# Designs tried in a protein design chat: VHH binders against Transcription termination factor MTEF1, chloroplastic (MTERF1). Part 23

Target 1, 262 residues: Transcription termination factor MTEF1, chloroplastic (MTERF1), of Arabidopsis thaliana (Mouse-ear cress) (q84x53)
Amino acid sequence: AGETSDTGILFREKLIYLQDLNVDPHKALRVNPSLRSAPISSVVSVETLLSSTGLSRPAVGRILDMFPDLLTSDPESEILPVLRFLSNEISISEQDIPKSISRCPRLLISSVDYQLRPALTFLKTLGFVGRDTITSRNTVLLVSNVERTLIPKIEYLEEGLGFTREEVAKMVVRSPALLTYSVDNNLVPKVEFFIEEMRGDVKELKRFPQYFSFSLERKIKPRHRLLKEHGILMPLSEMLKVSDGQFNHWLLELRLRSAERR
Short names: E, the ipSAE of ESMFold2; O, the ipSAE of OpenDDE; V2, 0.75 times the mean of E and O plus 0.25 times the DockQ between their complexes.

## First folded at step 18 (VHH; framework vhh_8dlx_2)

Design a1 (from gb1 with G26E V110I; at its last look DockQ between E and O 0.71; V2 from the best seeds 0.00; counts 0 for: pae E 7.0 > 2, framework grips)
Fold by ESMFold2, look of step 18:
Structure a1 (fold): chain B 262 residues (1-262), chain A 121 residues (1-121)
Amino acid sequence: as target 1 above (262 residues)
Amino acid sequence: EVQLVESGGGVVQPGRSLRLSCAASEFTFDDYAMHWVRQAPGKGLEWIGYISHSGSTNYNPSLKSLVTISRDDSTNTLYLQMNSLRAEDTAIYYCARDWEGSRDYYGMDIWGKGTLVTVSS
């Protein structure tokens, strides 16, 4: 339940409201002490704005429990600018706005002026413009810090692959997920394996940046070892685009072909 | 689009087991730690546990004996096995991708839509 024996009627009403919304009242008050003095009408106005986007009440409750500071936010000055940014500057449809917010709630607590727009501006310098602009599919890039997160990934791709900034920008625009990969846990080990073990030509990675989307341990290494064991050369795209079943079938066929040639 | 989709929820009797799935798409699943989080009616979010990119697990101590988290990186799928279900396990269950490994919910950058589990007799 809520509070135990102290029942100021207006405060108790606020606690019941939070429980009805699936927000833990004790956590919310601990994280956001200003909630104690906030009128319930201002808290309700936040739910009203979020619901007006098409978010379900459970989704609104999840977001508010995740970020209790929103409970005392001014909808017009602190929340609506994010919604307008998504609608007007990213051009996300009304039907897709609630999906984007539910998938990435951090959008709602991100400053338009200090985070979202600077990220968008930077991404545009890489070529995320026109038909290649940021969409509802890659809004997670907008919550990434330009200097701490985006730039270091681009710089590693330049250094690790030996490509120009222009070449890396083109790769990233074609394959935006590349900007979501960890340098240390994804990019480095996959580049090292490609160059050192596979003896690959880095120009192939420019043509097939999807290489970085495949598991190193469960797909890249096992398939490379099998191809090397049988003396087979295969382009990355052919090696990696097919299912395990199809790959094993092709390998068996190639082994039979080799035995017949002998 | 970068996406997480939970499935496997439904109505189940107390004492039974249930396995939830979370399908990941458009990112390198095996590079990320993943979380399960739930929200029971009238309660806030409760962290269930996580599984690291290498497969190491950590659980909420109050749930440790009841749940098992696993991952299949070849199918980009995260699993939550729940045993000996009780009425208090009724909740919406979410999977979430960990990013940077800091702060509880601020370190989770992509969430699924959730799947409802109702434990009722």
Scores: ipSAE 0.043, ipTM 0.583, lowest interface PAE 7.0, mean pLDDT 84
Fold by OpenDDE, look of step 18:
Structure a1 (fold): chain B 262 residues (1-262), chain A 121 residues (1-121)
Amino acid sequence: as target 1 above (262 residues)
Amino acid sequence: EVQLVESGGGVVQPGRSLRLSCAASEFTFDDYAMHWVRQAPGKGLEWIGYISHSGSTNYNPSLKSLVTISRDDSTNTLYLQMNSLRAEDTAIYYCARDWEGSRDYYGMDIWGKGTLVTVSS
C-alpha cells in the first residue's frame, strides 16, 4: 500500500514537472510509453543537456513536446553525439547551435551515423567543402535522406537539364535551398515552363538557380506574360529579384516610353 | 538561407482580432504545406492548422471558428487571422514548413522563431 502510494506521488510529480517544462504529459505518455516508468531524473538530465546549449527553457520544452521520445533518451549516447557532430564536424559555433536546433529540431532526433554524417559526406561530394561547407544556415540539408531525397534531385538536374555533375554541384552550392525543393512540385513544372513557354536557355538556370525559389503561378508566369505582351526579354534574375511594385513601376515606365515614341 | 520569420504579435485586448504574418526566405509557400502552431505558457504545442501547396486549408477543430490561414504567394507571406481573442490564446505562435507533406512535427523541417501574442485586459 505504501509503495503504490509513493509511486503515485512520484508519477504525479513527474507530470507536474513536464507541464512546467511546457510538455503535454498526456501526449508524451501516449507517444513515449517508456516515460511512465522513467524517473524524473531522466527528464531533467535531458533538459539540462539541451539547456546547456543555450536553448531557453520554453524552447527545450517545445522540442521535447514535439519529440517525446527525447524525454527518455540517454543524453550522453543519443543527444550529445548530435551536438558534437554539429560543433566538431560541421563547426557550428556555440552561439549558432541553439539557433540551428530551434530552426530544425529534427536534427536532435537524427542519427549521426545513419543520417547526419552520410548526408554530410554526400554533400561534400556536391561541393560543400571549404568556403562552401555546410553551416548553421543550411543544416536542414543534413536531415535529408541521401537516397530518397537528395540523389533524385541531383539526377533530375543532370538528366532533366542535361547538366554535368560538376555543373549541378555548382548550382546547389550557389543555392543550397535547391536541395530542399520537390522534384515533382517545384523543379519539373518550373523547368517545363522555362523551356517550353519562356523558351529559355537552360544555361540561365545554371547561373540563376534561385529561379526555383519563386512562385511559378504567382510570380514567374504572370511576369512572363506581361513581358511577352510587350515583347521584352529580360534575364531571370532581373525579372524575379525585384518586388512586385518595382516590377510594375518598371513596366509602366516602359509603356510610357513606348507611347511617347508613337 | 531557408528561414521563416513570424511577425504581428503583441498585446491585445480580449475580443479583438489579430493577424500574424510569416515571411519565407529562399522558398515559396506554394511548394509546401505551411503550418501554424502555438505554445501557451505551461502547455505543450498546439497545432492550429495548415495550408497546403494547392491552397486548401485544414484547422484544429477547437480553433476552426476563430482562425483563418491564408497566403500571398506574390509576396511570399503566410497569414494567421485570429478573431475574438481570449486570454487562453496567449502564446508564442510559430509557422513551420512541412517537408514533403508529412503533416507532422517530424516533417516540419523549418520553424520560425515565433511571435508572442498576449491577450490581456
Scores: ipSAE 0.896, ipTM 0.954, lowest interface PAE 0.5, mean pLDDT 93
ESMFold2 (binder alone), look of step 18: mean pLDDT 82; pTM 0.832

Design a2 (from a1 with R103S Y106W; at its last look DockQ between E and O 0.56; V2 from the best seeds 0.00; counts 0 for: pae E 8.1 > 2)
Fold by ESMFold2, look of step 18:
Structure a2 (fold): chain B 262 residues (1-262), chain A 121 residues (1-121)
Amino acid sequence: as target 1 above (262 residues)
Amino acid sequence: EVQLVESGGGVVQPGRSLRLSCAASEFTFDDYAMHWVRQAPGKGLEWIGYISHSGSTNYNPSLKSLVTISRDDSTNTLYLQMNSLRAEDTAIYYCARDWEGSSDYWGMDIWGKGTLVTVSS
C-alpha cells in the first residue's frame, strides 16, 4: 500500500467499495472527513476484522454506515480491544459475539477503559455475577455511562423511593430492564401516577417492578380509571399482566357479579 | 437483555403488499419510539419512519404514501405495512429502538438483525 489520493481512479474505487458494502459515501465523508485521504486498504482492514467475528457482510455494512468513524479506525488499537473485552472479560462465546454486536453496535465505538469496563465493574457491585452475570443478551447495559446513566437510575430507586441499596441491587439483578428505563421519562411519571392518583404504597413497586414495563398512557391510566369507576381494588400484578381483551372481559364479569350481589 | 427480532421478509412479486413484524422483549416497549430503516443493495441506510410511544407516526416523505407503521402494545410488536412493492424496495429491513440516555444522528441504540425483502419478477 502506498499513498492514497482524493482524485481520479483511487477515489472512485473507494466510493464503489463503500457502495458495494452498502455504506452511503456522501454521509460517510460528511461524518468522517478523514475518510477522504484514507487508503482503501485501511477501510478493507476494518471490514476484514469485523467479518472475522462471524458478522455477515450486510451486518458489517450496516454497522459501518451507522458509525462511519470506524472506517478510518485502526483495527488493532481501536476495534480489537472491544472484541477481546467481550470474549475475555464477559466470556461471550465465539458464536455469540456477532449476535451481541449486531444487536448493539454501539459496543464497537465504546471505550473499553472509560466505558465498558467501568460499567461492568459497577454492575458487578450490584450482583451481576455468577448465574446473574452479563451475557450476550444484555450487553446493552455496558454502553450506559456509569455516572450519567446507571447511577442516577440506582439513586432514584434508592433515595427517591426510599429503598435500601441492598433492596435496589436485588431488584435490578432480578429485573435488569429497570436499568434501561429513563428516570425522567419513565420512572418519575409512573411513580407520581402510582402515588398521587392510585394512592399506592411505594413498597408494592419493589415487589412488582414490572409495573415500569407497562405503558402509562395506554395501559396503566386506562385500567386504573376503569377500576376506580367500578370501585374495584386489585393488586398491580393482576391489573397489568393480562391483555386488554382479557382485562375488559374480566371487568365485565366482575360488574355482573357485583350486580347479582345487590 | 434487550432484543428486537424482525420477521416477514422473503421473495415477493412487484405490486404486492407485505407486512413485516418486529418482536420486542426485555424493555418497556410502550415507552420508546421505534424506527424502521432499510438498506438496499449498494446503498446506505434509508430511514423509513418512526412511531412514537403515543402512536404518532412520522415518515420519510419519499415513502409516505407506500408505508404504514403501527404498534401493538399487548404483544410488544412493531409493524411495517408496505404496499405496491417495487424492485427498488428490495432491501434488508431493520427495526430499531430510539436511544435513551444519549442521542446519535439516527436516534437509535438497539437494532434487530434485519429481514431480507426481495422484490423480483
Scores: ipSAE 0.012, ipTM 0.481, lowest interface PAE 8.1, mean pLDDT 83
Fold by OpenDDE, look of step 18:
Structure a2 (fold): chain B 262 residues (1-262), chain A 121 residues (1-121)
Amino acid sequence: as target 1 above (262 residues)
Amino acid sequence: EVQLVESGGGVVQPGRSLRLSCAASEFTFDDYAMHWVRQAPGKGLEWIGYISHSGSTNYNPSLKSLVTISRDDSTNTLYLQMNSLRAEDTAIYYCARDWEGSSDYWGMDIWGKGTLVTVSS
């Protein structure tokens, strides 16, 4: 009778603790059934480790609520390796580790051996070395599947655009976000429009890979149409980096100048 | 740098409306679903809704009547319009992009820092 009462009390305390940490206990127990029998010390140990990185308690709670399995993870064998990877292999500063984790919480539930390190290795082959090494700014690439996500993009740039491996390497180093774009939904349509409609030189895409970061339907196409109507050729960077207001103003000025010459 | 930055949070009175913004850098919405998620004090994350790359929206049924998600592809900005705010809407509001097209948080690979909304009289 005493043991059952004690277990019940301890369980309640655990639930209260989770709530205080901004973790939904019911969701956590549903997603992570092992949490039911886990001592509160397990949760505290995980929190302590995450907090030690500089993460705020609300951020820790958010992440733990996001991934309830972490609540019963072994800090030393499951979480610490990720942190060490970020600090030692990626050379992320102590200040930037919590920022990286907050921005990309998937890092904490990614295997170092099966995901993060292989991704890093692959990225190094793409030129992410030395001054161009992966940083806290590009950690999202570490959680990307190499075979399913990264390689197809590289292949498209090589085979589809006819670029060499070296050229592609330069492009992705210049614009790492390129590796986060869909081949079918982003790269292919934008390349097709650039070549077929804009009659552009693919070499310009090497110089301005940021082209792919702009909306085709809402920015690239409309601006191109306006420029085409006025017989104006403009580099992609000039065309796309300016605000809509600036673009319209520029266009108006050009029109006025043209009228004055007539 | 691929990042999301929320803005527009603050202190508002009950019954008021508020529009939050999420500015995306170094990527476009062309091939991403974008989510809004919030976390109230002492509570877990609550999914609000998302907008697909095609512009279709889906909402948490409990919040559907109170929120509207939209986007401006020309400025690469995500919006959350909230109406008739209540004290219970006090939370940190996050935007996140859906990389994998997953219905869970695992698919959301990039998160903003969040913006605090406090509803108080």
Scores: ipSAE 0.854, ipTM 0.943, lowest interface PAE 0.5, mean pLDDT 93
ESMFold2 (binder alone), look of step 18: mean pLDDT 81; pTM 0.821

Design a3 (from a1 with R97L; at its last look DockQ between E and O 0.05; V2 from the best seeds 0.00; counts 0 for: pae E 13.1 > 2, placed apart)
Fold by ESMFold2, look of step 18:
Structure a3 (fold): chain B 262 residues (1-262), chain A 121 residues (1-121)
Amino acid sequence: as target 1 above (262 residues)
Amino acid sequence: EVQLVESGGGVVQPGRSLRLSCAASEFTFDDYAMHWVRQAPGKGLEWIGYISHSGSTNYNPSLKSLVTISRDDSTNTLYLQMNSLRAEDTAIYYCALDWEGSRDYYGMDIWGKGTLVTVSS
């Protein structure tokens, strides 16, 4: 009946609280073992801060389930600085703060000083300024490490494709999603397919960097195969910028016009 | 890397109903239009329908009476409800999104890995 018994009851109350939030308690304890010893009042204070931004309780629960390390974060020293950074340095409106967090919950586990601000500073050197500044829609770029992630992607576009730093900067500002793709698992396979199978000119990738946003297996390869089967040459933008329904309709129109000549 | 994950597939009997879901990894899709697309064995892609960020839907006319697309932005989940399933509904089902908030329109830019639905007796 001592401390161990009371600790067991208090721990069970913490697990019930997590279940009420739709946070898997076993996953949370596995990912964040320090949660075991954290007082429930500390965990509740995290929900309270997140809810104060305008997030619904289900959204808070989803975020905490995705990132259980937040359950033991100090709201004042670890979370609130992120919120102030988004409001003051990115200038996201109070109404858009919950959308930015929902879009990229990883912001909440990121250091402002060691991750978010260095990333912002680097992105500004590429031209993410003025009308092209970081917005609530692309704050995901801020959670990328400059040295381990952003610079290698820039270097691949420069050295792997033969573009100047200025050309690469214009490409990524025009298509910020380029900085979210893996070099090895996305950029390289798509460049290899474009050069080797499609026999494309690398300069077209500079003009249409959106190529890298399309699924290699579900859109690029199938559409290339269809065009190849019918002996059709087409610029990337015409090939890829339309829905599958519109693409298939266009192919049907071409087939029918060809059949009418016969 | 941004990813979509479909779930809810499996083997079902003809005439039954099935609900598929789609969840985002590392992002939320509440500002984006979302699509469902399927591919039957040995066939090309067939568009099922789309739902806008505000909840407006558009469907492939041949499937309109058989499917319902919905979204729950509070849980970041997209759903496909399919009714009166037939053998020809056997396919891999994918969810996909458009980057409506980007500088350019890119069609369906991000796709899930797919979930297999097999309708057999």
Scores: ipSAE 0.000, ipTM 0.242, lowest interface PAE 13.1, mean pLDDT 81
Fold by OpenDDE, look of step 18:
Structure a3 (fold): chain B 262 residues (1-262), chain A 121 residues (1-121)
Amino acid sequence: as target 1 above (262 residues)
Amino acid sequence: EVQLVESGGGVVQPGRSLRLSCAASEFTFDDYAMHWVRQAPGKGLEWIGYISHSGSTNYNPSLKSLVTISRDDSTNTLYLQMNSLRAEDTAIYYCALDWEGSRDYYGMDIWGKGTLVTVSS
């Protein structure tokens, strides 16, 4: 009778603790049944480790609510390896580790051996080495599926655009976000428009891979139409890097000059 | 750097409206589903809704009448319009992007830092 009462009390305390951490206990128990029998010390140990990185308590709670399995994970064998990987292999500073984790929580539930390191290895083949190494700004690439997500993009750039592996490597290093864009929804439509409508040279995309970071419908197409109406050709970088205000001002000035020459 | 930055949070009175912004840097929404998620004190994450790369929206049924998600592609900014705010709407609000097409938290690959909204009289 005493043991049952004690277990019940301890369980309640655990639930209260989870709530205080902004973790939904019901969801957590549903997703992670092992949590029911796990001591509160297990949860505290995980929180302590995550907090030690500099993560705010709200961030820790968010992450633990997102991934309830972490609540019963072994900090030393399951979480610490990820942190060490980020610190030692990616050379992320202590200050940037919590930022990286907060931005991409999936890092914490990714296997170092089966996901993070293989991804890093692949990325190194693309030129992410030395001064161009993966940083805290690009950690999302480490949790990307190499075969399903990254390789198809590389293949498209090589086969679709006719670029060499070396050229593609230079492009992605210059613009790592390129590896996050959908082939079908971003790369293909933008390339098609550039070649068919803009009559551009594909080599320009190699020099300005940031082209793919701009909206096709709301920026690229409208600006191109305006330029075309005025018979103006300009490099993609000049066309797209300027603000809407600057672009419009520039266009107005051109119009005025043209009128003065008539 | 692919970054999401939420703004527009603060203290508001009940019944008021608030619009939150999420600014994306160095990438476009052209091929991303963008989500809003919130976390109230003492509660887990709650999915609010999303806007697809095509502009279609989907909302949590419990919040559908109170929120509107939109985006401005010219400024590459995501918005969350909230109306008739209640104390229960007090939370940290996050924007997140998903390029894997997952509709769960696992599929949300990049998160903002969040912005705090406090609804109090």
Scores: ipSAE 0.704, ipTM 0.888, lowest interface PAE 0.7, mean pLDDT 90
ESMFold2 (binder alone), look of step 18: mean pLDDT 78; pTM 0.788

Design a4 (from a1 with Y32W; at its last look DockQ between E and O 0.76; V2 from the best seeds 0.00; counts 0 for: pae E 7.8 > 2, framework grips)
Fold by OpenDDE, look of step 18:
Structure a4 (fold): chain B 262 residues (1-262), chain A 121 residues (1-121)
Amino acid sequence: as target 1 above (262 residues)
Amino acid sequence: EVQLVESGGGVVQPGRSLRLSCAASEFTFDDWAMHWVRQAPGKGLEWIGYISHSGSTNYNPSLKSLVTISRDDSTNTLYLQMNSLRAEDTAIYYCARDWEGSRDYYGMDIWGKGTLVTVSS
């Protein structure tokens, strides 16, 4: 009778602690059943390690609520390796580690050996070395599966655009975000439009890979239509880097000039 | 760099409306599912809703009547319109991008820093 009462009390204390940490205890227990039998010290140890990175307590709670399995993880064998990887292999500063984690919490639940390091190794083959090495700015690439996500993009750029591996490497180094875009939802439609409708030279995509960061339906197509109506050819960079206001102003000026010549 | 930046938070009185914004860098919203998520003090994350790449929206049933998610693809801005705000709506509000096929937090690979909304008399 005494042991059951004590166990109940300790369990309630754990729930209260989780709530105080901004973790939904019910969700956490559902997602991570091991949490039920885990001592509160396990949770505290994880919190302590994450907090030591500079993460605020609310941020720690957010991440732990997001990934309840972390609540019963071994800080030394499961979390610390990720932090060390970011610090030592990616050379992210102490100040930038919490920022990187907050931006991409999935980093914490990624295996160094099976995900992060393989991704880094592959990215290095794409030219992410030296001054172009992976930084806190593009750590999202480290959580991308090499075989299922990164390689297909590279293959499409090579096969779809006819670029060499070296050319593709230069493109992705110039625009790392390119490696986060969907082949089917982003790259393919935009390439098709560029080639078929815009009658563009694929070499321009090599020079301006940022092309793929712009909306096809709301920016690329509309602006192209306007330019086409006026018989104007414009480099992609000039076409897309300006704000809508600037673009419209520019078009208006062109129209006025044309009218004056008539 | 790929990032999200929330704005529009602040102190508001109960019953008022507020619209939050989320701006993206180096990607366009119409290629992604975009989520709004909030975290109230002492509570876990609460999913608010998302807008798909096609523009379809889904909401938390508990919040559906009080929130609207929209986006302006021309300006690449995501919005969260909140009406009839209550004290319980006090929270940090986050936007996050997600692969269309994934609705869990694992699929949300990029998060903003969040914007604080405080509802108080």
Scores: ipSAE 0.890, ipTM 0.952, lowest interface PAE 0.5, mean pLDDT 93
Fold by ESMFold2, look of step 18:
Order: structure tokens, then C-alpha cells, then sequence
Structure a4 (fold): chain B 262 residues (1-262), chain A 121 residues (1-121)
């Protein structure tokens, strides 16, 4: 009799291995057809590298199911350079590397040369250096495309609001979350309301960029409406940093003091 | 730092309900669409649903009658209500932020660490 096909047995073994990792084998093969011909030892070497960073097995499985192309990546030439970049150029500690990857798995599929380093280089020109350098806490900025994402946000703050590049750089270094806000869906509508309805001075936004972290419809507009109704003026920080309960208490106190002065 | 933290997982009996929470920090929570995704043992990721910045929801058709996604922008918290739980609902449940309004996994740029739900008698 003829021999049983080793290709069939080895292929089934690979599928069982993927299933044990919580990777959907059918999706993985559909997304990454090269997986069919890849030796199981190559797939195991990818898991081994990721596990060596301190990632839990559930986290490794999640990452590999999310990005099945990693299953056929060469650990030494395609994955390890990202890990070295995080360790050596960002100086993320060995303890924090798995945390950074777990929170932003997209780092692992990002080109060091075409994405991560260009983003880091651009951020350094804004002042993300020294004590203000990029850390494991804001690595999401590194997966932001410089030309399509970061530059348009900087240009809006500079050109759309009339700030100098130096002023914008200081704003974003002090408040890095500002680089995560959509221009069209966040910055523009909130600036328009501030200028047109609140009659505010744009320079206050430079001093209090946290304005952009508050809901336009659920906090900014309602509180402005109440203050306007009672003829009260206040800085954005006083208006927005307090809870609804504290805001209502403060508003009641001001109304009572106004009534006593009549 | 942009961060998502899930909570509320645990062991629950079949037929019961469970509410999961996802606490968001350091971004304008109400301006972003949010997702729930789960991964059962031996399975890949399964998208549960999405809630837009305006509160509009879209669900995986196979789960639509079993789940409800909501958000509380005053506490920066995303919720997943699950009803009539079965053993097949045993999974790690993740919340994720949607970068560009994409509902594929490449468009979810920040993920939580997950919370384990075990449905067993």
C-alpha cells in the first residue's frame, strides 16, 4: 500500500495548533493563504518570540488571530526589529513592552523604517524629547501616519486657529492627547462653537487644550447655555473641570448671591 | 495615556444576564465609536457590535437579540449587556476604540486587556 500523505497530516497538525492558540484556522488561511505551505515550525517560532516578551498566551492568540499575516512572518527580520525599536529607540522597559503591545497590537505590523521611526522623528521635532519623550503610555502616536494624520492636525492648529508652529508644539507636548482628536469630527466643531456661540478668544484654547476632551453636546453646550441664560462669564477651566453636581451647586450659589445684591 | 479597562467578568450560570463595563481614559470618549469583541476558547475573534459617537448601534446579526451596547459619556464608560447566557458565550471580552470609523480589526487602534466571562453550571 502507498504511504499516507505527510502533507495532509502536517496540515491538520498545523490547524490543531492554531486552534489551541485560539486562532480561527479558516479565517487565518483566508487572510493569509501562504499559511497553507508554511511549516509548523515557522508558525511556532512566531509564537515563541511573542511569548518571550512576556505576553500571555491569550494575548498572543488574540494578536495572531487579529493579524494572521504574522503567522508566516520571519521573527528575526520582520517582528524582532519592532521589538528592538521599542526597547532601544523608545527605551520601553522589558516589563512594559508586553503592556504596550497588548494595548496597541498594531505596533507589531508597523514598519520601523516607513512608519514607526518617521513618526518618532516627526514627534521629536515638536519637542517630544528628554523628559517629554514618547513612552509606553502614548505609543499610539507612533502608529499615526505623519502625512495623513499628524501633519493635518498640526496644520489645523497652526493655520486654522492662527497659532505659530512653536505654540502648537508646546500645546501638543503638554497635552499629547490633542494629537489623537479628529480634525473634522472634534477640533472643527468645538472651535466653531467656541468662537461663534461662546464668543471666545482662540488664545484661551491654547492655554486650555483640555477643552477638546469634553463632550460638545453633553457638557460644553449645556453648560454654556446655562451660563448664558444667567449672564455669567467664566474661564473654560472653571466651566468644564467640575462635575455636573459641582457645576449646579456653583451655579445656584452665584444665582443666590446675585439675587441678594438686587 | 489612552487606555481602556474592561471589568465585570466572572463565573455566571446559564440563562443569567451579565453587564460588562469598559472604562476609557485620556481621550474624548464621546467623539469616538466603540466596539465590543470576544474570543471563545479555540475560536478566533468575534465582533459583537459597535456604538457610534451619537449612540447609534450596529450588532453582529447572530448576537443581535442577546446583547445591548450602551455608553455613558459622563463617566467615560462603555457597557455590554448580555442576556440568556449559554456555555458558548464563555470568552474573553474586549472593548476597542475605532480610529477611522472602520469596523474591521485594522481600524481598532486601542484595545483593552479583556475580561473573562465563564458560563457554567
Amino acid sequence: as target 1 above (262 residues)
Amino acid sequence: EVQLVESGGGVVQPGRSLRLSCAASEFTFDDWAMHWVRQAPGKGLEWIGYISHSGSTNYNPSLKSLVTISRDDSTNTLYLQMNSLRAEDTAIYYCARDWEGSRDYYGMDIWGKGTLVTVSS
Scores: ipSAE 0.013, ipTM 0.508, lowest interface PAE 7.8, mean pLDDT 84
ESMFold2 (binder alone), look of step 18: mean pLDDT 81; pTM 0.823

